# Designs tried in a protein design chat: VH-VL binders against p55155r1310to1479. Part 5

Target 1, 170 residues: p55155r1310to1479
Amino acid sequence: SVCKVQKNQIRTFDDVLYNTPLTTCYSLIAKDCSEEPTFAVLSKKTEKNSEEMIIKVIRGEQEIVAQLQNEEIRVKVDGKKILSEDYSAHQIERLGESDIVIELPEGEVRFDGYTIKTQLPSYSRKNQLCGLCGNNDDESTNEFYTSDNTETKDIEEFHRSYLLKNEECE
Short names: E, the ipSAE of ESMFold2; O, the ipSAE of ESMFold2 at other seeds; V2, 0.75 times the mean of E and O plus 0.25 times the DockQ between their complexes.

## First folded at step 4 (VH-VL; framework fv_cosibelimab)

Design s52 (at its last look DockQ between E and O 0.86; V2 from the best seeds 0.00; counts 0 for: pae O 3.8 > 2)
Fold by ESMFold2 at other seeds, look of step 5:
Structure s52 (fold): chain C 170 residues (1-170), chain A 119 residues (1-119), chain B 112 residues (1-112)
Amino acid sequence: as target 1 above (170 residues)
Amino acid sequence: EVQLVQSGAEVKKPGSSVKVSCKASGGTFSNYAISWVRQAPGQGLEWMGVIIPIFGTANYAQKFQGRVTITADESTSTAYMELSSLRSEDTAVYYCARGKYRGSYFDYWGQGTLVTVSS
Amino acid sequence: NFMLTQPHSVSESPGKTVTISCTRSSGSIASWYVQWYQQRPGSAPTTVIYEDNQRPSGVPDRFSGSIDSSSNSASLTISGLKTEDEADYYCQSYDSSTHWVVFGGGTKLTVL
């Protein structure tokens, strides 16, 4: 299963498509919400009205942040910028077309500055995922569960529940 | 304006536990690294562990593994540190501190909580 | 795993320059960023240098940080020393293999 974020749209793990205009505040894209979380994926826009994003991936004991800068993907691991030659030491792979792949414990995240693809095995943690990518419950009509696990038909309430607002962003 | 406000001083007996709170206001809490650092009287700073609240699990310094539990409550923007099996050597000021990444500097510190362990 | 070693104390007269060293016991000092914190008695630490040589907003430009690979050390330099600079100073880095934060032992700066 794949969740795709681009151009203010999300196609969830359950193949539901909806608009979610990301802001300059981080939003939770996808997370392992089991009793022992293994990953989280967050994203924000680099600027208001930009299609360009910054991604943060938390996996195990590492935090990976990536964005385009000067037409190249730039990566920080735990707050330190790393060069492409060191990517493999951090389970990050550069594909030849301005893409990177960040390995997850079970799956991967592909990012090129404008599109986020989170791919998990089909057998991964049914009903144990949370975030804007949905809970992976094979239900395509009722994926709008807020961060408090409350079902809603209000897309704005759903979006707000995963938004990490502060004084320095939207 | 980001602030970290900690719970008040405590006096504890050896063998008991203490739970110190750290409430964040004025900024994002859930995706930041919240560390606990202690300082015994006349001594230096000692890192105890860290949590990223939205991720939900904590990492601990080896010295404290098994005795410390760090948790977070996103709904109240509050982190907690519980230290069990207290000894007199655990008498210290306990700080919470926030960083953007677990490897970055701490951009905000709580005021500190004095925990005194005495019989 | 590594340690950061600082001198126990340093002293200098107002207007002069003082340098506080922070030596890494194993691995390269450049393996991760070095931070410097100032702590006055009864107060929480505050950051004076981050990411080796950057100053937070509000920290005077007379505070500077540097890395010396040949001695495997970081340095905090305070020029134009003022009596208000009297404090304890800690260096800090990060052990990426254990994911632990490591502090130096601290240096008491006395302004004579």
Scores: ipSAE 0.383, ipTM 0.801, lowest interface PAE 3.8, mean pLDDT 87
Fold by ESMFold2-Fast, scan of step 4:
Structure s52 (fold): chain C 170 residues (1-170), chain A 119 residues (1-119), chain B 112 residues (1-112)
Amino acid sequence: as target 1 above (170 residues)
Amino acid sequence: EVQLVQSGAEVKKPGSSVKVSCKASGGTFSNYAISWVRQAPGQGLEWMGVIIPIFGTANYAQKFQGRVTITADESTSTAYMELSSLRSEDTAVYYCARGKYRGSYFDYWGQGTLVTVSS
Amino acid sequence: NFMLTQPHSVSESPGKTVTISCTRSSGSIASWYVQWYQQRPGSAPTTVIYEDNQRPSGVPDRFSGSIDSSSNSASLTISGLKTEDEADYYCQSYDSSTHWVVFGGGTKLTVL
C-alpha cells in the first residue's frame, strides 16, 4: 500500500484521492495507531504559499526531520544536523541532492521536499493505521476517520483532527 | 505563555505506586518530547524517560525499566509518569520537561512534584 | 554509556569570571549537543545555554558556552558575576547509541 502527498493533494493507502492543503503547523500523515505504535509520519509546509514541505518521521527511539535547504536535502536526527555520510547509520539513504528514503519498521518513506511517498506492505496494519493517509481498511469511500475515530465526510473536519498547533504556526 | 503544570505533592508507603501528571498549556504538546526527571533531596538531576505524545510509545532509562510507565493523553495535553514498587530512595521532586526534539534540549520545565516515601 | 563530570562547587567574587567544566568519560564531547541549566533553591531548572553555545531569549550575554575536544569537555563561562547568579548549574548531553539523556552531577556556584 502506498500513500502519496503532493501538490495540496493526498492519495490514501486505500487509493482515495482528495484535496487538502497542508499548513505551517504539522499534520499527522500516517501512523501505526495500534496499542504500541511503531512509526509516525508528520508534515507541514515551509511557508503558507509554498508546495514545499518538511517531514518528521518518528520510529523506534529516533525523531528524523528532513527539508530542503538551497535545493539540497538536509536531515536532523533527534535535533542534530547529520552529514550525508552518517545517513546509513540511521537507516536513511540519499538517492540524490534532494531525494531520500527513510526506512520504517515495515516499509519506507521517500521524500524530495515536494512529494512524500509512504509505502507499507499491503497486508500490514489493516484497520490499525490512522492519519491523513487513511486507515488501510480496503474500503474505497469518501468517508474518513478523525483522530478520535469518528467517521466524517467533511475533509476540513478530517484534516483539523490531525492538525497539531505550535508556537511557530500560531 | 508556555506552562507545564504538575499535580500536587504525594506521600506514599513503601511498595505502593504513584502517578504524577503534567498538563501543558500555552504551547505545543503533541509533537514535542516530554521527559521526566527526578531530583532526590540535595542530589542532582536524574533522567527517567521520555514520550512524544503524538507517537505514544515511551522509552526509559535502564535504572527504571520495569518500574516506570510514561503515558500521554493528547485530548487533555497531559503526560503522566507512574512509578511502582516505591522505596524510600524514591523520595524526590519529580519534574516534567519539554524538549523541542526527542530526548534532548529542554525549553520548559514543570514546577515539580514532591513524592515522599515513608513508612 | 557515559558520565558527565562537573566540579562539586566553585566560588568567586562579584564582577569576576567563573568557568564550570563538564567532562565526558567516554566518547567525544562533540558527538552530541551540550545544554546548561541553572537551578536556584526551591525552583525548577531553567536553560541558560542550549546546543553548545546558544542563549535563550532573556539570558544575558555574560553567559557563554564552549566545547573543547582536546580535554573532552564543555564549559559554561559566566563573566561579570552577579549575586543572582548563585545557583546550582547542570550540564546535559545525549547518548545517541542508548537514546538516554545524561546530566552532569551539578556544580554549586557561590558568589561571595
Scores: ipSAE 0.707, ipTM 0.878, lowest interface PAE 1.4, mean pLDDT 88
Fold by ESMFold2, look of step 5:
Structure s52 (fold): chain C 170 residues (1-170), chain A 119 residues (1-119), chain B 112 residues (1-112)
Amino acid sequence: as target 1 above (170 residues)
Amino acid sequence: EVQLVQSGAEVKKPGSSVKVSCKASGGTFSNYAISWVRQAPGQGLEWMGVIIPIFGTANYAQKFQGRVTITADESTSTAYMELSSLRSEDTAVYYCARGKYRGSYFDYWGQGTLVTVSS
Amino acid sequence: NFMLTQPHSVSESPGKTVTISCTRSSGSIASWYVQWYQQRPGSAPTTVIYEDNQRPSGVPDRFSGSIDSSSNSASLTISGLKTEDEADYYCQSYDSSTHWVVFGGGTKLTVL
């Protein structure tokens, strides 16, 4: 299953399409919400009127942050910039000048500055995922579960529950 | 402005546990790295572990693995550190500190919480 | 895992320059950024240098940081020493393989 974020739209793991609520504040895109989380994917816009994004991937004990700068993807691991020659030591693959793949324990995230694709095996973590990408339950209904796992039909309530809003961003 | 306010000083007996709180205000909490650092009287700084609240899993220094539990409550913007099986050597000031990333510098520190372990 | 070794104390007269070293025991000092913290008695630490040689806003430019790969060490240099600089100073780095933060043992700076 694949969740795709691009061009102000999100296509969830269950193939539901809606407008992206992304702002300059981080939002939770997808996370293993079991009792023992293995990954989280967050993203924000670089600026209010841009389709360009910054991605943060937390996996195991590492934080990986990536964004485009000068048409080249720049990667930080735990806050330090790393060079593309060191990507493989961090389970990151460069597929081109601006494309990377970040390994997850049981999947991957592909990012090019404008598109985030989170791909997970169909057999793992059914109904244990949370975030704007939905819960991966193979249903196109009842997809909206807030961060406290409450069902809602209010898409704005759903979006707000995954937004990390504060004074530093909007 | 960002502020980290910790719970008050505590006096504990050997073998008991202590839970120190760290409440963040004036900034984002959930996607930052919240570390705990202690300092025994007359000694240096010692890192204990870290949590990123939105992720929810903590990472601990080897020395404290099995005795320390770090948790966070996003709804109250509060991180907690619980240290069990206390010994007199655990007498220290316990700080919480925030960094933008796990490997970055700590941009904000709590005021510290003195924990005294004596019988 | 590695250690960061600092001198236990240094002292110097006002107006002079002092340098505090921070030597990494294994692995390269350049494998991660070095931070420097100042701690006055009874207070929490504050950052005076981050990312090897950057100063936070409000830290005087007489504080500087440097890395020497040949000696596998970092240095904090304080020029134009003032009595208010009397404090403990800690270097800090990060072990990216274990994801642990490592502090140096600390250096007590005495302004004579």
Scores: ipSAE 0.606, ipTM 0.866, lowest interface PAE 2.0, mean pLDDT 88
ESMFold2 (binder alone), look of step 5: mean pLDDT 90; pTM 0.918

Design s53
Fold by ESMFold2-Fast, scan of step 4:
Structure s53 (fold): chain C 170 residues (1-170), chain A 119 residues (1-119), chain B 112 residues (1-112)
Amino acid sequence: as target 1 above (170 residues)
Amino acid sequence: EVQLVQSGAEVKKPGSSVKVSCKASGGTFSNYAISWVRQAPGQGLEWMGVIIPIFGTANYAQKFQGRVTITADESTSTAYMELSSLRSEDTAVYYCARGKYRGSYFDYWGQGTLVTVSS
Amino acid sequence: NFMLTQPHSVSESPGKTVTISCTRSSGSIASYYVQWYQQRPGSAPTTVIYDDDQRPSGVPDRFSGSIDSSSNSASLTISGLKTEDEADYYCQSYDSSTHWVVFGGGTKLTVL
């Protein structure tokens, strides 16, 4: 199961495609919503009219932020800039100047500055995943549950429930 | 615009616990780091711990391990710090403070809550 | 674990320049960002410098920050010193392996 976020479009783990205008505010893309969360993936646009993205991955006690800087992926772990030679110590693999893979407890996130691909086993988080990528249950009708676990068919309501709006973003 | 508003002053007996709240308004809460920092009378700033509310897991300074619990309620945009087994040396002003990530600068601070521990 | 060491107090006359140091006991000062906070009596701290050398909106350009790897220290420099600069100043940094935020002991600045 793979969820893809690119160009204001999200293809969920259950292969439902929808359009949502991503903003400069972080949106919760995917999260372990069990009683003891193990990861969360968030993303935002770098600028209002840009297709360029920033990702934030929270994994255990680590916060990983990645974005493009001068055509190269730059990674921070807990606010510290890390060099590519240190990536493997943080379960991060560099595939090229602008491509990385971040390991999750079960699965991975791939990022190139524009596209986010989150891959998770279908059975490990069934009906316990939340976020814009859906609940990964092999049943498309169950994918649009808001952050308060209410079913909706309204994409705007769905997106708003996972949008982390703040004073600095739009 | 953004404000962190803390609960009022508390007077506690040794051996009891205290729970201080910090309500965020006017800005984001869930994906920011909310830290607790205390300052005893005439002393410096001492970091106690941090939580990122959407994740729910907190990290604590070694000195407070086992005595402090930091939690957050995203639905009310409120963070809490509970300190148990209170001693007279826990008398301090307790601040909540917001950062964009763990270890970042604190862009907003609460007004502080005075906790007095006396027999 | 690491410590950040500051002088307990500094004094200087109005119009002069003062520098407050912050020395890291373990690990490189340059590996993590250093912030500086100003605290006046009865108030919560406010940020005067973040990310080593950046000023928040509203902080005068006479406040500046720097890093010196050779002494493993950060410095806060205040030029054109004014009486309203009297305050306690705290440096702060981080360690990702422990997730610990550490404050320096604080420096009392007196302007007389």
Scores: ipSAE 0.013, ipTM 0.617, lowest interface PAE 7.8, mean pLDDT 85

Design s54
Fold by ESMFold2-Fast, scan of step 4:
Structure s54 (fold): chain C 170 residues (1-170), chain A 119 residues (1-119), chain B 112 residues (1-112)
Amino acid sequence: as target 1 above (170 residues)
Amino acid sequence: EVQLVQSGAEVKKPGSSVKVSCKASGGTFSNYAISWVRQAPGQGLEWMGVIIPIFGTANYAQKFQGRVTITADESTSTAYMELSSLRSEDTAVYYCARGKYRGSYFDYWGQGTLVTVSS
Amino acid sequence: NFMLTQPHSVSESPGKTVTISCTRSSGSIASYYVQWYQQRPGSAPTTVIYEDNQRPSGVPDRFSGSIDSSSNSASLTISGLKTEDEADYYCQSYDSSTRWVVFGGGTKLTVL
């Protein structure tokens, strides 16, 4: 299963497509919501009216942040910038000047500054996933589950429940 | 705006445990690193551990491993530090402090909580 | 397991310059950011330098930070000393392999 985030649109793991603009505050895109979480993927816009994103991946004990700087992907691990020759030591692959793949325990995240693709095996995390990418339960409905596991049809309420406000959001 | 507010002072007996809270307001809590740092009277700053609330990952300084537990409740934006098997040398002011990532500088500090361990 | 070593105390007259060192016992000082905190009696610490050499808004340009890889140390320099600079100063760094944050032992600055 693949979840895609691009511009103001998200296609969930269960192939539901909806429109929701990201803000300058992080939103929780996908997370292992089991009792022993293994990863979380977050994203935000670089600026109010930008299509460019910053991605944050929390994987085990590491925090990985990636964004474009001068049309080239720059990666930080635990807050320190790393060079591309060190990417493989952190289970990160560079596919081009501005395209990387970050390995997850089960699956991967591909990022180019404008598109996020999160790929997970179809049956590995069913009913244990949460976030804007959905729960990967193999059920394509028009109902979403908020961060407190409440069912809603209001996309704004759904997104707001996964929005991590850091002071002023644009 | 961002503020960290800690629970009030406590007096405990040796062998007991204490649980101090740190409530974040005015911004996001879940994707920040929340550390606990203590300072005994007249002594230096001593890092105890850190949690990233959204992930639930906590890491501890070796000195406190097995005695300290750091947890977080994302629904209330509150981090907790529980220290067990209290000794008189655990008498200290306990601070929570926020960083943007693990190992980051601390951009906000709580006011501190005095824990006194006396027989 | 690493330690950050600072001098226990330093003192200098108003208007002069003082430098406080922070030496890393294991691993490269340059591999991780170093921060510096100021603490006055009865108060929580406040950041005076972050990410090796950056100043937070409101911190005077008299405060500066530097890294010296050859001595495996970081330094906090305070020029034009004022009586209000009298405080305890702590350096802090990190190690990603252990996930440990470590503070230096602290330096008491006395302005004579």
Scores: ipSAE 0.013, ipTM 0.586, lowest interface PAE 8.1, mean pLDDT 85

Design s55
Fold by ESMFold2-Fast, scan of step 4:
Structure s55 (fold): chain C 170 residues (1-170), chain A 119 residues (1-119), chain B 112 residues (1-112)
Amino acid sequence: as target 1 above (170 residues)
Amino acid sequence: EVQLVQSGAEVKKPGSSVKVSCKASGGTFSNYAISWVRQAPGQGLEWMGVIIPIFGTANYAQKFQGRVTITADESTSTAYMELSSLRSEDTAVYYCARGKYRGSYFDYWGQGTLVTVSS
Amino acid sequence: NFMLTQPHSVSESPGKTVTISCTRSSGSIASYYVQWYQQRPGSAPTTVIYEDNQRPSGVPDRFSGSIDSSSNSASLTISGLKTEDEADYYCQSYDSSTKWVVFGGGTKLTVL
C-alpha cells in the first residue's frame, strides 16, 4: 500500500484521491496510532503557494528532516545536518542528488522535495494508522477520520484536525 | 503568545513523591518536545528527561531512570514530571522547557517550581 | 556518557571581549548542535545562541558562537562587554545514540 502526496493532492493507502493544500505549518501525513507508536510522517510547504515541501519523519525517537537546497536533498537527523556518506548509518538511502528513501520499521518513505511516497505492507498497521493518508483498512469508502477519531466528509475539517501549528501558517 | 506555566512550590518528606505540572499555551504542544531540567541551589542545570507528546513516549537521563516518570496530556496541553523516592539532594528548582526535537535549543522555559525535601 | 566542560568562572572589564569554552569529552563536538544559555540569579535560563552560531530575536550581535573540531570545543564569544552580561552561561549538546541532552557545568561571568 502506497500513499502519495504531491501538487496539493493526496492518494491514500486505500487509493482514495482528494485535494487538500498543505500550509507552511506541518500536517500529519501518516502515523502509527497504536498504543505504542513507532513512526510519524509530517510535511509542510517551504512557502505559501509553493509545490516544494519539507518532510519530517519521526522513527522511534529519532527525528529526520529533509528538504531541497540548491536542487540537492539536505538531511538533518535529530537537528544536525549529515553528509550523504552518513546516510546509511541512519537507514537512509540516496537514489540521486534530489531523491532519498527513509526506512521505517515496516516500510519506507521516498522523497524528492516535491513528492512524498509512503509505502507500507498491506498487513501492516491496518486500522491503526491515522493522518491524511488514511487508515489503510483496504476499504475505499471516502470516509475520513479526524485526529479525535470522528468520521467526517468535510475535507477541510479532516485536514485541520491534523494541522500542527508551531507558528503562523500561510 | 506561547508560555509555559508550572505548578506551585512543594515541600515534601524524604521517601515521598512529587508531581509537577507544566501547562503550555494552546495550539503548539503536540509539535514540540517538552524537557524537564532541574537546578539544585547554587548548582548547574541538569537534564532529567523529555517527552514527545505526539508519540506519548519519554526518555530519561541515566541518573533518574527508575525514579522519574514524564507524561503528557495533549487534551489539556499539560506535561507532568513525577519524581519518587525523594531525598534531600532532590531539593531544587524544576523547569520545564520546550524544544522542537530532543537536541534542539529550548525556546521557552517555565518559571520553575521549587521542590524542598526535608524532614 | 559524555561531559561538557566549561571554566567555572571568567572575568573581564566593560568594553572588552570574553570567550567561554565548552569541551566535549567523547564523540565529536561537530556531530551535534551546541546551544548557549544565559541565566541571571532568580530567573529561568534564556537562549543566547542556538545551533552552534545562530542568535534568537532580541539577542545583540555582540554574542557569537563557534565550533572548533581540532580542540573538540565550542565557544561563546561576547564582545563589547556590558555589566548586564554578568550571569551564568551554560552550553548544551546531545547524543542520538543515548538520547541524552547534556549541559556544561556552567561559567560565572563577572564584569568588573
Scores: ipSAE 0.014, ipTM 0.589, lowest interface PAE 7.1, mean pLDDT 84

Design s56
Fold by ESMFold2-Fast, scan of step 4:
Structure s56 (fold): chain C 170 residues (1-170), chain A 119 residues (1-119), chain B 112 residues (1-112)
Amino acid sequence: as target 1 above (170 residues)
Amino acid sequence: EVQLVQSGAEVKKPGSSVKVSCKASGGTFSNYAISWVRQAPGQGLEWMGVIIPIFGTANYAQKFQGRVTITADESTSTAYMELSSLRSEDTAVYYCARGKYRGSYFDYWGQGTLVTVSS
Amino acid sequence: NFMLTQPHSVSESPGKTVTISCTRSSGSIASYYVQWYQQRPGSAPTTVIYEDNQRPSGVPDRFSGSIDSSSNSASLTISGLKTEDEADYYCQSYDSSNHWVVFGGGTKLTVL
């Protein structure tokens, strides 16, 4: 199953397409919402009205942040910039000058600065996944469950429940 | 503006437990980790542990493993640190501090809570 | 798994420059960011340097940070020393494998 985030649109793991612009605050895209979380994928816009994104992947105890700088993808692990020759040591693969794959415990995240593709096996954490990518339950309805697991038909309420607002973002 | 406001000073007997609160205001704490750091009189800063509110998970320094529990209530933007089996050596000022997960500095600190353990 | 070692105290005259070192016992100092905190008596710590060499808004440019990989240490340098700089200074770093935050033992700066 694949969830795609691009151009103010999200296509969920269950293949539901909806419109919701990201902000300069991190939004929770996909997360293992079991009692022992193993990963989370977050994203935000670099600037208001930009389609360029920053991605943050929390995997095990590591924080990986990637974004475009001077048309090249730059990666930080635990706040420290790493060079492409060190990517494989961190389970990161460079596919091109601005295209990387970050391995998850089960699955991967592909990122190029403008598109996020999160791929998980269809048997992974069914109904224990949360975030804007949905719960991966093989049903195309009722995918808008807020962060407190309440169903909603309001996309703005859905997104707001997964928005991590702070004083520096909007 | 962001502030971390801690609960007031406490006097406890040896063998008891203490629970200190840290309320964040002026923003959300879900995007940041909250650490607890203590300082015994005349001593340096000692990290006790951290909670990552978006996960609800806590990690503890080895010295405090088994005696400290850090929790968070996202609905009230409040983090808690509970320390059990208190000894006189636990007399200290306890601080909460906000940091970004792993890579970032502690940008805001609470005012501190004095916990005195005496009989 | 690792310690950060600072001198217990340093002293210098007003207007001079002082440097406080922070040496990492295992793992590379350059692999993780180093922060520096200032603590005056009766007060909570405040950040004077973050991410090796960055200054928060409001911290004067007399404060600077650096990393020396050859000695596996970080340094806080304070130039144009003022009496209001008297405080305890703590370095801090971390270890991603254990999610550990470690503080140095602290350095008492006296301006005489």
Scores: ipSAE 0.015, ipTM 0.606, lowest interface PAE 6.6, mean pLDDT 84

Design s57
Fold by ESMFold2-Fast, scan of step 4:
Structure s57 (fold): chain C 170 residues (1-170), chain A 119 residues (1-119), chain B 112 residues (1-112)
Amino acid sequence: as target 1 above (170 residues)
Amino acid sequence: EVQLVQSGAEVKKPGSSVKVSCKASGGTFSNYAISWVRQAPGQGLEWMGVIIPIFGTANYAQKFQGRVTITADESTSTAYMELSSLRSEDTAVYYCARGKYRGSYFDYWGQGTLVTVSS
Amino acid sequence: NFMLTQPHSVSESPGKTVTISCTRSSGSIASYYVQWYQQRPGSAPTTVIYEDNQRPSGVPDRFSGSIDSSSNSASLTISGLKTEDEADYYCQSYDSSTHYVVFGGGTKLTVL
């Protein structure tokens, strides 16, 4: 299953589409919420009225950040910018001038600066996922569990529970 | 603005364990990695391990694997470092430090916690 | 699994320039960022250089950092040396294959 984030819209792993404006603060898009987490995917807008995003992937002990700079994808691993020739050493593939794929332990994240596609097998992480992409449990009614593990139908409450604030959000 | 405040000094006996806390204020705790670094009297800085609170995972320096546990509680914005099987050579000041990126830059440090292991 | 080697001490007179080296034993120094921390007695460390050559707000431009790939080393340079610069200095880097943060052994700077 696949979760797609673009244009302030999210299509969850269980194929529920909803509208939520991302901010300039990171939101938790998807995370392994099992007892031994293996990854987290976060995203934010580059600025308030932009469709352009920055993605942060935490995979094991690595932090990968990618965004467009001068119409090219720029990637940082653990804070250091890397050249495209080094991407494969970090399990990152360049599929086009501005398209990359970041490998996850079970799945992948594809990013082009405007769209995030996270693909995970539902059978291996069923009901252990959390974040704005939902819990990947093949049940559309279960999509909106907050970070406090309570069910809600209020999209704004749902988003706020996964919003990480370390600066003023726009 | 951002501040890391650690728990107070401890005096422990050999063979016991100690748990030091590091409370973050200002900014979002979950967005940063928290490392623990110790310094024995008159010695240099020694990295012990790191936790990424949003992820819940910790990684430890080889020397400390098996006797150090680093945890985080996002609800209280507090990281913990527990060191077991204490020896006299574990007498040191223990620091928590915030990393903007996991291995790149410690931008804020706690004030340090003196742990004395006496026999 | 690598070490960062610094001289244990350096000394210089006020107004002169001092350079402290940090040599990486395994892997390329240029592959990972190097940070430099200053520690005065009784105090926690503070950052004087981050990401090879960047200065935090409040650190004077007398402090600079550089990388030399040919010697596999990083250097901290302090010009216009002042007595208040007297402190221990530590370099720090990382290795993504081991996910280890490593500090250099530290250099005691004496201003006399």
Scores: ipSAE 0.007, ipTM 0.565, lowest interface PAE 8.4, mean pLDDT 84

